# Ledger of designs, part 7: VHH binders against Uncharacterized AAA family ATPase y4kL

Target 1, 330 residues: Uncharacterized AAA family ATPase y4kL, of Sinorhizobium fredii (p55530)
Amino acid sequence: MARGELMKKLLASYGRDEDFRAVAEQIIDEEEKKNNRVLARTLRKTLEAGPQRTQSAPKALAPLIPFPEAAADFVERIEPEHNRNDIVLSAANVRVLLGLVKEFRRADEIRQHGLKVRSKMLFCGPPGCGKTLCAEIFAAELGLPLFRVKLDRLISSYLGETATNIRKTFEFARKQPCVLFFDEFDALARTRDDSGEHNELRRVVNSLLLFIDNMQPKGFLIAATNLDRSLDAAIWRRFDEVLWFDRPEAAMIGRFLKLKFKNVPVAFDPARNSAALEGYSFAEIERVCTQAIKAMIIERRKQVQERDFNRALQDEARRRAGQARLAPMI
Short names: E, the ipSAE of ESMFold2; O, the ipSAE of OpenDDE; V2, 0.75 times the mean of E and O plus 0.25 times the DockQ between their complexes.

## First folded at step 1 (VHH)

Design o8 (framework vhh_ozoralizumab_d1; at its last look DockQ between E and O 0.21; V2 from the best seeds 0.00; counts 0 for: pae E 20.3 > 2, grease 24.6 > 24.2)
Fold by OpenDDE, look of step 2:
Structure o8 (fold): chain B 330 residues (1-330), chain A 121 residues (1-121)
Amino acid sequence: as target 1 above (330 residues)
Amino acid sequence: EVQLVESGGGLVQPGGSLRLSCAASGFTFEDYAMYWVRQAPGKGLEWVSEISWSGGSTKYPDSVKGRFTISRDNAKNTLYLQMNSLRPEDTAVYYCAKDSGSYWDDYFDSRGQGTLVTVSS
């Protein structure tokens, strides 16, 4: 496109941040093609330095450096589907997260004072307690793309190009501001001290840990683990901040129930059942809510009845009891 | 700079025992597996023992299995090798070695100056 047309497009995109950025990138690309490298660099720098307006629904604005295809099996981009109103967090976690956001926004100033910015977080807690959701929402709040790394798969792929994939993953993350989310981080802890593990696997795990330790992300590195007691001190020390995602207390459960039934006609107060749900994860509670709502739909009722909720709870309790029987007494 | 300093070597009679120590510095000791390796006169480097970062896992070659015990104190940044039932063929310079921690590198990236163990009647 002629330079003039691109400029017209740029001006026309004023107020549409995504479109503006897209056109700006096109201009930059055109300059690069013309071998105006200095100008292209300056333009890119200028584009990046522009006020990150609190963009609404972060559509994929930043031309995401294409994730290496080779890492696709281990790394996935998570599109934000949720916002801060979709999660129930402890007061402590809210405080910490808000602090991290503030710190991130003033990271340059902090660094100018010779201080390090917190960029590595460990999410600890039982499964279904909102670790992944929190990471998603946190990334969205920052306007950063979220990439999930499945460590179990990565480690299991020891044979072949695993090392290369690890390297590529970290290199990718270094190139752009992003949130890198390591799910099932407990897999690393298990392999480090397991006598049954092959030496090579252990070394792969150690390499990962070293990458984590040496990485200075432009965004955040988040590791999520279901194991609190099994993580060794060496792993803990690698993280700047730790967030605990415990099973919700009655008060949090109440808030969560209100949230889940916010747009659903109910013939009862779901929050009254908060105590009965103590010990359950948010995911489990959500199942109860969903099943209750489904009952209303199936029976073509206008409102969810308390009986629907109670039945759903009974079913969930039964499931839980069954799982407990199968869980090897670790 | 990674420093490994071995001690405890000496002359011992066959059937005797020695305890070797290795003082580690210049790296986070608890992050790395550690090794003992030895080199006998005229022979190549031989792996003698391995211990995981926590000490929870140990490995030995058949040549020393049941006789040697590797251990570590992470609080003291010290590696140990208890050698029992020593044999003349155990005569060697013993080295403490640090795991490279890298999949791409050799098994160990650093070793000490070694301590001489001589088993002789």
Scores: ipSAE 0.051, ipTM 0.487, lowest interface PAE 2.7, mean pLDDT 86
Fold by ESMFold2, look of step 2:
Structure o8 (fold): chain B 330 residues (1-330), chain A 121 residues (1-121)
Amino acid sequence: as target 1 above (330 residues)
Amino acid sequence: EVQLVESGGGLVQPGGSLRLSCAASGFTFEDYAMYWVRQAPGKGLEWVSEISWSGGSTKYPDSVKGRFTISRDNAKNTLYLQMNSLRPEDTAVYYCAKDSGSYWDDYFDSRGQGTLVTVSS
């Protein structure tokens, strides 16, 4: 390609980082072909030394990035809108997550020593305890795109070409650095617990496990399950780390309450309610906080009053009692 | 010994700009989320911005969103705050702060000595 045309292409790529890098690589390759090795080396060092990810990615660009049609019905890109200040995690989970970030940052160096990098995580725990939010924040901290897979839709398509759809999804994830997030992994576990009345589905489930086992992501694979400890042991061993998202104890509840009222004027100390909220999920506690804040707004008050919080807590207790009555086989 | 040294403060007219820097030493800078906080005369500490340990996520309160930009250079162990369209209410001592990394909460363990920003006609 003539130098002039390549320079036009480079200038036309302004503001589009991947296009720019692709053209820059072409320029470097052409200079190597011309035996301009000193120039080619200098250009490569300049390209590799340039800033990468020194600015937040514009949120508006995500909808314009092509998404493989083969995965479009079963996966969605999650725009990161949260950071570590938006979640409360156990000390154990923070230590695991920090270790994984450190490994990812040094992945090439670790691989040079013949060691593998942990890349597959299982998030376990009751619903509403922060698994999805944690995956979002983890991807954001790494600067990686987050793609959520709705596993129940993949499996429930077993009458068609479900195995092909699974393969296409994994090929998409393998070709780029990303966090691939399998929500509702329970569907897989429930299917294996059945007596095999759906032989085709069982075969699809086994194929999915094979793809997970043999996948080598350029970022991370995260699966989330709401099942306590009933998941098949064969599934557990497919993952490099398991993180437990238990219902919070009083200290974590107190921190969560401070977080949720951080930018909201309050007339009381919400953290003093921490013991009363033991047994609640983070989602249930968040609903209590949200309803208390709404009461302030509806009543046109300047501060959330303790009575607003207490009423929201009472309402949540009634909701939990009602749901327990509807639950099959308590 | 954790050390955080802020610089770049000064006197500026309303609508002006300043760039604050924070030189970090005594810890592995790339392992920690970093913050800018400020203290206006006669007021408590106010959160101004946050950047994740990777630099991939930033967060701002409404009072500064769109005017302030936090950034970090992990190779140089330096945190930055670009402040544009400054207003008199931005007058404060600005501190950079390091998170403990032990718990994900809104605590921070250490901060620098601060740099004074004065916005005045």
Scores: ipSAE 0.000, ipTM 0.142, lowest interface PAE 18.2, mean pLDDT 75
Fold by ESMFold2-Fast, scan of step 1:
Structure o8 (fold): chain B 330 residues (1-330), chain A 121 residues (1-121)
Amino acid sequence: as target 1 above (330 residues)
Amino acid sequence: EVQLVESGGGLVQPGGSLRLSCAASGFTFEDYAMYWVRQAPGKGLEWVSEISWSGGSTKYPDSVKGRFTISRDNAKNTLYLQMNSLRPEDTAVYYCAKDSGSYWDDYFDSRGQGTLVTVSS
């Protein structure tokens, strides 16, 4: 049988264990006939390992999940490049995330007792405070593929479409565990305002919110918004957990600076500058660190000097002052 | 409480026509896609037609394409199925069904009591 036909049958048999195994055996047998012995052996071992073992074991690579061609303009698969050691989180957020990981790993047992598993999270806070990085690291810890949804493009693509089309587009997520990450979720708050001009947008937004309300993901749905604690309760009440990503306090800044300079020789203690960076986002602090390292490289030095750091900090402070002048209402 | 009430079924000769109606209440009709599904004696449920919330998009299986036409009147909260060139194999109980709004469940979450269509000489 043609390779594409066998792969199509394998995907169609997902959730039907006996059919899935039969098709998988056919694929393995075809690889053996083509003298791809190493691949055939690897596939057989993977098949025999079973879903429960593969879900509990750390995965180097997340499974490949196909999604509709029509969704390619607003759905993007993200390959994780980071782990827990690459992020600094508040103690409160760490506790919630670890609880969600434990609950997910025991999801089948929890469901067997007639209980629901927490699967929907809202990440709130100003830009550059680690929301997207956290979603990436969370997906990596679970061994799940991460799909980023570009919300503005999704809304535009569904103008004149039906609620049924939104559901059908995301059917791929129902079949197998994944993390759906809706970035710039505050776009829904802006378009939900009642006006005759935006009647089509309002219906698409309401259909998406209804989709979120009724979705029972096998993995997780994460939405990220730049809105602070003034967020409309009608939005955050739709989520099992709300995590706050505030600008870091001195202790968190100190940890972040140590992290960013861990593998780079420095002639000073970066943590002594924590107080000077209060009010800065993680992204702004990272820019300071990056510019200090670049200065070392350009000047052909083997260590970052405190003057390199101080100059980078002054440059970032000027950038912040310039942005505040241009956008005083933000 | 969602209620769907079908009417318009009956006995018809092969090659004849029937128009089915479904009166909807208990939900915002204009916000949901709607379906017609049927169940022939001793068989399972079969999807017959689908219409979007606005009426701008319709879908049919090959077995009825070109013969059946689904339509809706959102002002009257009513769904219609125009059936032409009826065949003996179209004999079934026809159900009006509301889209679930959730892709985790069946495509529809509610259906009416049904209306019997018998195509016989």
Scores: ipSAE 0.000, ipTM 0.095, lowest interface PAE 21.5, mean pLDDT 75
ESMFold2 (binder alone), look of step 2: mean pLDDT 79; pTM 0.799
ESMFold2, look of step 10: ipSAE 0.000; ipTM 0.218
ESMFold2 (binder alone), look of step 10: mean pLDDT 79; pTM 0.795
OpenDDE, look of step 10: ipSAE 0.017; ipTM 0.273

Design o9 (framework vhh_ozoralizumab_d1)
Fold by ESMFold2-Fast, scan of step 1:
Structure o9 (fold): chain B 330 residues (1-330), chain A 124 residues (1-124)
Amino acid sequence: as target 1 above (330 residues)
Amino acid sequence: EVQLVESGGGLVQPGGSLRLSCAASGFTFSDYWMYWVRQAPGKGLEWVSEINTDSSYTKYPDSVKGRFTISRDNAKNTLYLQMNSLRPEDTAVYYCARGPSLEEYWNSLEFDYRGQGTLVTVSS
């Protein structure tokens, strides 16, 4: 059977695991018959590891988009390492994100009717609650490249520069669909709250806000801030949507624990510990899970014991208490 | 306005059976995928079944596969969930939901519309 015909069958079997595997095995057998043993062996290893890849939503390869080398200090292309199964989102946030995906897919039709497509999001909430991870997964699900901008470094780089240079730096985001992610956006909020700020810094901040106002990304612009509802209305009004990433409530914690222990043998129900983790961020909860799993490995056990989890929780509680002592009280 | 009204919940013994119904109104029922999701006391929302527009595709998580059966009657605008071999851990408020495939909701179980729910208690 011709290679091209088998490859066509493989692509056509997409989403049908049994058919896909049958065609893949046929391709491997053909390579073996042609004495391409190295390729056949490699393909079989890939297929045997493939249940996880097949079960994962296939994502279009994100296009390679160049950006100015001068921007390398504050712009980084992020390759996705996570998928939607690695995040737990509030129902409200999922609804907004799904709406944005639908508008993006119909953008040309919406614009032909004289209407604007939502393309600018602000992610608000305390650190470790999934803002950066959500941006990564959102970009990956759309098949768009993700560019992370460290806002404090951007501001420093543009001290003494023209507003025109800021626009030129991000021209790539207007030419090709991508997700432009402004991390640490609270640097702008703190600057505006500081009555003693340097005039040059204020000029750069105002230029960035004007850039955001006038930006028409082909994909999306996402900004993330650690600020909560104390956020200045002048800032959040610049965005089409504001998504809140609060510390998870018990139900979300339960789902997250089940997710983190899905492929790890456990001697207890992790979700029963949801109440004990109230007030913790997803990052803190992940540290607890990781330490419990490490304890199992170090002690050469075959499953995570509840005592491993309880010890990890105790250690994280101590870490959290130590950080609270160092943080200034407001 | 879109409305989903669940019924058929109640108290049942372990190993028993219940059939839930969801009456849909305010939209063209036959054009939408339908779902059953549940929330146990002190737990988050859990997806328990999905069905496409013509009943040619259904899906279940391992926790209920082989015990629960989702079905729909497009002529009556009604969604059903047949629950067999019920266990104490099946105790939850069961919700009827409308939306696209669950995969579009990134495991957060958000749907276009959800009913008010019907309580199922499995207890001796």
Scores: ipSAE 0.008, ipTM 0.170, lowest interface PAE 9.6, mean pLDDT 77

Design p1 (framework vhh_podentamig1)
Fold by ESMFold2-Fast, scan of step 1:
Structure p1 (fold): chain B 330 residues (1-330), chain A 119 residues (1-119)
Amino acid sequence: as target 1 above (330 residues)
Amino acid sequence: EVQLVESGGGLVQPGRSLTLSCAASGFTFSDYAYGWYRQAPGKQRELVAAISSGGSLYADSVKGRFTISRDNAKNSIYLQMNSLRPEDTALYYCAADEGWDYEYSYDYWGQGTQVTVSS
């Protein structure tokens, strides 16, 4: 069909969602036939977003159930500021996350067959390797609200409290599809491994683990820990998937550098420095990139010079050495 | 702006070899992962081989017969197909991935080049 004829059909389908989608699909298919694949893909993504907006417009949307005010000290709602183009993930982690997205979208069908849907994940790895950012982007891609829980503060707040109070605090998460993200899970892991802890602290920890066991999230429960080798086996058993967020290897560093410099003129190829950055976390690499960009701005130059990058790298190396001396790491 | 242009397809007899080429432009070639996909009549598009700075991977049906390679200086990807079989008959696509994608969908695709293996 001629493009003008398809456009006329599209306009004529105004107010008729099924007809509109059918015509839009034809337009996308015609663009794909012309080998306008980038345009066809962009239009398809727009169409996929459009039906959700159109279909949700006549539907009554349930308002977000907030967490109790008493939980404000350790629970916060995170508004997504990033999308999948802002993160670099290992192929292994992408495969797991892709599988989880597919199961979530087909959850009703899976449950109709008497099978369980994977909903609990443990993110393991050193700080600054994308665990929190991944949880944020994962929630955003699914259209789910993200609630971050700081476990150390939660444990402190519930010292001397009952298991019932912990369960009541998280009823909001059970009643709605959401991502409940337990940050600083290391606090719980150390408490489980340390036999010298107070009986009250052990009670709170056991109550949280029981809550995690009994919670059947309508979305996902994600826990993030910096400990991977010292984690108690009793904790591992509670999760459907364990994802490893290691310090990036050269290929991932190259992609990350490209990402961080995509909107900034650069006089050198940042990706050629990938090998020199092996052993650095994504957060450390981002600091190097940020400092190099700041140097360009401060000196009122129009492009980042390789010397700006090298100086920033030297400064980050000094920062690493200083942190290791002041706070010895295992 | 970002383009992938395939070449090297054609009609070939069983047991022979064929090399497909994919010329890439409009971006920093070395930063991307590349894949060769094929689609036979009545079948879904399937991954044949992929290459990145971290290495290569192959579909079980082509392991030991096909080899994917890249030439960063020429901004090109190659698929060397040895010991071709009638089952290898398909439209072959070159694809480039510039970022994480939930559906394993590549961001850029070539138009495809036909490979027909018959006597």
Scores: ipSAE 0.000, ipTM 0.141, lowest interface PAE 16.1, mean pLDDT 76

Design p10 (framework vhh_podentamig1)
Fold by ESMFold2-Fast, scan of step 1:
Structure p10 (fold): chain B 330 residues (1-330), chain A 120 residues (1-120)
Amino acid sequence: as target 1 above (330 residues)
Amino acid sequence: EVQLVESGGGLVQPGRSLTLSCAASGRTFSDYAYGWYRQAPGKQRELVAAIYSGGSLYADSVKGRFTISRDNAKNSIYLQMNSLRPEDTALYYCAADTWYESGYDEYDYWGQGTQVTVSS
């Protein structure tokens, strides 16, 4: 095909990733056929690196190798709906994640020196502090598919089964770069600590932990638990890194409020309320922001008023106080 | 948007001290991580020191000699440089980052730079 025609098709495919890639591949192949190998290599590297990841539209990727049908009851593919601008992380967590990204990008060089690449993370902290969102954004930033594992259903499915069957089920994750995400990992910790449990259930839990120990993912294995420092040491020692997702401090709250109101006009400075939200989780703070925005919409106003925010905060504080009164004492 | 203005650079003799200041304006100062970078002629820009909610980070070449600090009330970042060496001669930049502080060349906002020359 004539180069001018290919260029026209490439521009016409703007916004359509599959069409764009197909035309780009044709252009690269034409350059290879013309013996322009340096240009062809440069173009292919650029294409494989992808366009700059957009901050407004999360990148959704189809898996190269699907999980087996037998795993459909407890494994699901998560399509990313968020990007790096939708999360606020501690400096300590950013540093660890940055290091992991660097090692991943140079994994072949590291392995050629006989060294291990860090690939297993444990996310710890109270609910609503960004663990699941962080896993989603981390996968999206690396351009990797994200597979979420429902641990309760997995355990039920493998009663009476062997570690070999668990390994076979997750072989799809070993054969391709991906993020394998085990949510509510504390379900395994509670089961492991329960003296007098059925021998078969304990065996499945131990088989899964051994699988996690011995798995060498091409991408990452992430487990998330709501447990704090009370987590069994035998569990967190299995991970290359442990990241703590604590309730946010004032500076992080200020950044989060700015993120939540970035596309919504406000008649006040949301960051002024950072101190009032100390001790709240990101999920609780998001509920306050969402309720304030809903109040604006319901009242047909064009700006969130400070009174909308104050009412939403008061409502969340009462909800929080009510839940605390009913919570078990430790 | 954050605007960063550096000051305090100049000519100084080896072994002496110099303090650089960076004034931030435009948005909430405490929402950002801040860093000091330097660039000598013919070299790439390198991170010298960073300050964020979790603490401070220093390049190996300046550990024990340089100290980064912040004053939230004055919306300012400082770099205290002690025991200066000729190798410290560079254009020094203040930078602010909403998320990443190093490794990606992804500081969101940069100052104009201030020259530090260490010469006998």
Scores: ipSAE 0.000, ipTM 0.129, lowest interface PAE 17.7, mean pLDDT 75

Design p2 (framework vhh_podentamig1)
Fold by ESMFold2-Fast, scan of step 1:
Structure p2 (fold): chain B 330 residues (1-330), chain A 119 residues (1-119)
Amino acid sequence: as target 1 above (330 residues)
Amino acid sequence: EVQLVESGGGLVQPGRSLTLSCAASGFTVSSNYYGWYRQAPGKQRELVAAIYSGGSLYADSVKGRFTISRDNAKNSIYLQMNSLRPEDTALYYCAAEYDWGEDYEYDYWGQGTQVTVSS
């Protein structure tokens, strides 16, 4: 294999520990064969030192223009605590996100040809399936600040306010490239039903939808909803792309389990339990993993045992059964 | 816009030093990894030095003479070249790779800067 190709594979494996290690070992072995023992020793020392230290999530290089005090009740700036190694995405979602990155990078060229750049995304799927985490990591990878909007609080805050005040409140997001993230977007669908006596609520909702229609972000506008195919078509049409965050299938569960136990010694293969977790959200699976790790720590063991995992799974299954019983009463 | 702009190339005498710089824009340096490549006349482009999580590495022909570094605050990478030899004459390119998932990778390259080592 060409030396340049091997080095390129090493660079390409950044953030994928197993792939990085495999390629790094190959490079070290090739240097040994070339009798470059000093380089081989330096590379091995570097490889061994790196994995032993917990690294902080990469911090985005972003301008810090804060949101106004008037928005503090419903807007929050999110500092990245996670990177792409903390998420498992479907191939379909990766493809769409990469396409959006390409358009963002060439936005001026696209606009010079009289074409619009895609900048508005709708994230759909059940809770706990990675929608908010994906928005955080997407913003971090682009080096853009992430601003989270709590829609229920926004709607309440703007009762009796004008559409102009909504636009003024979000002017900070237009002064810099950023990701503006509207959480719990299905709150708009619930409020949208016309009930006569709440015309002021209807007015605020319509003003917000018009704001979304007319906003030309320098970066991105992302909305997240727990609704899927039942969402009002009028809402769907406001977005350039729709990404689906479904409960993970067995292969994705296997990758997620390997990710969660990456830096924790285990006495079993967690991925062999993927089938038992089908139908669970990523949040539920994370709870199982966390509980199993806590059991190891509490019992002062050096590795997570399969019995720790099985007990955690049993506890989560019981929790799910309890939730199902309470839902019809609430 | 993702852009890499190199500077610092030129004509130098053997045994002298030269520093190349590469300014990156449109992405966060802490989320990417970087390399310096060169292409000598009649040869394919080859990796000279790379910087990655946990350290850096160098081609056999330049180890001990070249040093790669980055400045995250300036979103830039550098190549310090000492004890230059005629064999170091080449077009030098900086490169960055972006990946989002295991099978999806993008390469970004600069325009290249000429380094000529001659008496």
Scores: ipSAE 0.000, ipTM 0.131, lowest interface PAE 15.5, mean pLDDT 74

Design p3 (framework vhh_podentamig1)
Fold by ESMFold2-Fast, scan of step 1:
Parts: sequence; C-alpha cells; structure tokens
Structure p3 (fold): chain B 330 residues (1-330), chain A 119 residues (1-119)
Amino acid sequence: as target 1 above (330 residues)
Amino acid sequence: EVQLVESGGGLVQPGRSLTLSCAASGSTFSDYAYGWYRQAPGKQRELVAAITSGGSLYADSVKGRFTISRDNAKNSIYLQMNSLRPEDTALYYCARDYDFWSGYEEDYWGQGTQVTVSS
C-alpha cells in the first residue's frame, strides 16, 4: 500500500519481471520492518503465486451471462492461466493500460460529468509479440471474463447478415463487464484491401465496423492485428487507444530469457545472448528456450549448456529462413 | 471518506523557508503512504516528495532542500521547504496511495495550497 515513488516504481516495472520482483521485495521488507507481519506475509504469498490478485479482486456481483449457442463456432470463453510474471511489456504500453484501469474503476464518476470512458483498444504488431497474452493477463488482473472472437469465422457466419443481427449476437457482452477480444483483426484489413472482388464481404465488414462504433462496453473491447498489410486509417480511428507490440529490443529479450530460465539450472548467462536474438519475436525466442531445455532433458543433464542454446538458435534461424521463403506465396 | 486538507502556503522571498502541513481524517492514517505533489501554470503535476513504509523519497530538483515527515499521533504529513527558489512557485497537493489492481483504496487529493516565491 505504499504511495509515491515506490508505487510508481512498482507499476512502471510491470512487465519487467526482475525489476518488478525487486521493488515488490523491497516493499514487503519495509512492511516487515514496520512490524506489519500479516500484510508482509499476504504480499509475499501474492508475489510467490505470481501476482494474479484473483483472490483479492471483488467477487463477481452477478451471474455470468453466456454467449448464445449460434455464436459457439466463433466465440469462446478463455480461462486465464497466466499472470504479470509471464509477459514482458514496454513501459509505454504499461502506462496506457494502467490509465485504462484507473478510468474503468472511476467510470461512474467520469460518466456523471458527461465524459466518455476509454474502453476500446487496438493491439498492433507482428505475430508472436504478446498481443493475445496481454489481453488474457489484462482481463485476469481486472477479474473480468474474457471472450475471444475468431474474426474470420465470424465473417463467414454473417455473410448476408445485418448489423442488427450482429448486435443481437453480442448483446451478452453489453449486459456485463467483460473483455471482448477480436483475434485476427487483420482479416478486416485484407478484406478492405481486396474489396473490389468481394462485395458481400465488404457488407459484413461494414456491419462489424458499425457494431464496433455503436458498442458501449461495460468493460473493454480489444482487437489484435498483425499489420502484415497497410492498416486503413478508417479502422484504427474507431479505437480509443492503439498499443504497439513490436519485436523486442535487447533489454526486453534479456528480461524474457531470465523469465524463461528462472526455474531451470543453466551453465551460462542467457541474457548475454540477447543481441543474437534481435529481430526475433517473443514466440520465436520461446521456441529457442524450449528446445534448449528439451535438449538438456533428452541428454539427461542437470543444466542447460550454452551449446544447447546455440543449437536451438541455429535450428530456429533455419525455421525462420524457411518461413520467410514461404511467406511471399501466402 | 478520507479528506486531506493542506495549509502553510503563501508568499515568501527566495532563500527563505516554508512548512506545509496536510491534515488527514480517518482511523487508518498510519497504514498509508503519503506524497506531496506540485503543479506550476502550464506544467504537468509532479511528485516532490513521498513518505512510504518508514522511508522518504525526493525529486532531484528538491533533494537536500526539502524534508517530508509524518506525525501519526496528529494524522498529519509535513513538507519542510528550505532555500526556496522562484521555480518552486506552484500549487502544492497532498495525496494518499492507490492500489491499481485491487481497486479498494484509491488516490485521495487535497484541495491544494499556493506557494509563491518572489521578492
């Protein structure tokens, strides 16, 4: 419950697991020095559990409203299995997300002053850079249910349908605080770019954009796009915030490697390999780490050796080169 | 609900001292961290000093000149400002901590007290 610089350091360190734990440990130690043993113990248990704060979050005040059966092919409820210690976020993204949390908690007061609350986000960046994981963790931290929408399946299902029918399908999301997550939103960008030969798809796209414009969620609407094509300004202007999930820079890679090897003995400093991984996505880096750990297990060793990591990196580089050759065909 | 009331501001000459006081209402004063913030015209609000978990933190611009303290028996926070400069001129606010994730405790701000440093 510390305020000022310590609280700012803790919040600013969100997504920097090493820094976050260091500041959290400092706060816990200071509470112990203050003779607040019960608080210190509670904070330590929360930190050790990977601070999900699901237990301390306010209990659900109303029964969860399920999505209609007709939507089952393209909507699913996601149960979060990750927490803040499973993701590395830029400081800029952390600040935006914390601002949105503050507005959400004060939403009724903001609305009483005739002002709108920010509730619509667009997550932009190449695949494998944490967009979906961020949406899961954000929903979990707020104690909100997460509903994922597969946009390509939705478009196919609503070919020839009206905006009114789409609105009715998503009425469950309007009636309760939740996070509605539109995955693969780049499907709309591709359809827009190719609209000349797909008149019927353009109608579905326009109906979805109208739905997004008119929706006033009690929680949040998040869309994720890979930006593998130029994004039409008419699309991103519909969102209150646009967050960029770029390929990680060396410092973020170093933090991510420490995170992936925290419970695995290593005979080398993984962070020293950060420069070799520049240009890789978090998903690609995770594959390198996983393959290095598997090599240790298969060879029945007690530690991951640097040669295990280097071999995994070479194999991922080969995979990456192969996919790059295939990408122009897709 | 918690109320924070600042006092002690005023007009003062450069090089002089002022002490700001913040009186807090509530039965759990000692359980919270407190901070002093300031806002000059046309600038963003900035943290000046904080007192947290038995320790104090200061902005670089005031380090060595300002001292934050607390009196749990009086439910009060103080900011002792020495060697005041014209650039210290601002509206000064007292604030209590906020837990962004639990939502149980939120930031509480006082009304502010004006400090003007000029001849």
Scores: ipSAE 0.000, ipTM 0.113, lowest interface PAE 13.7, mean pLDDT 75

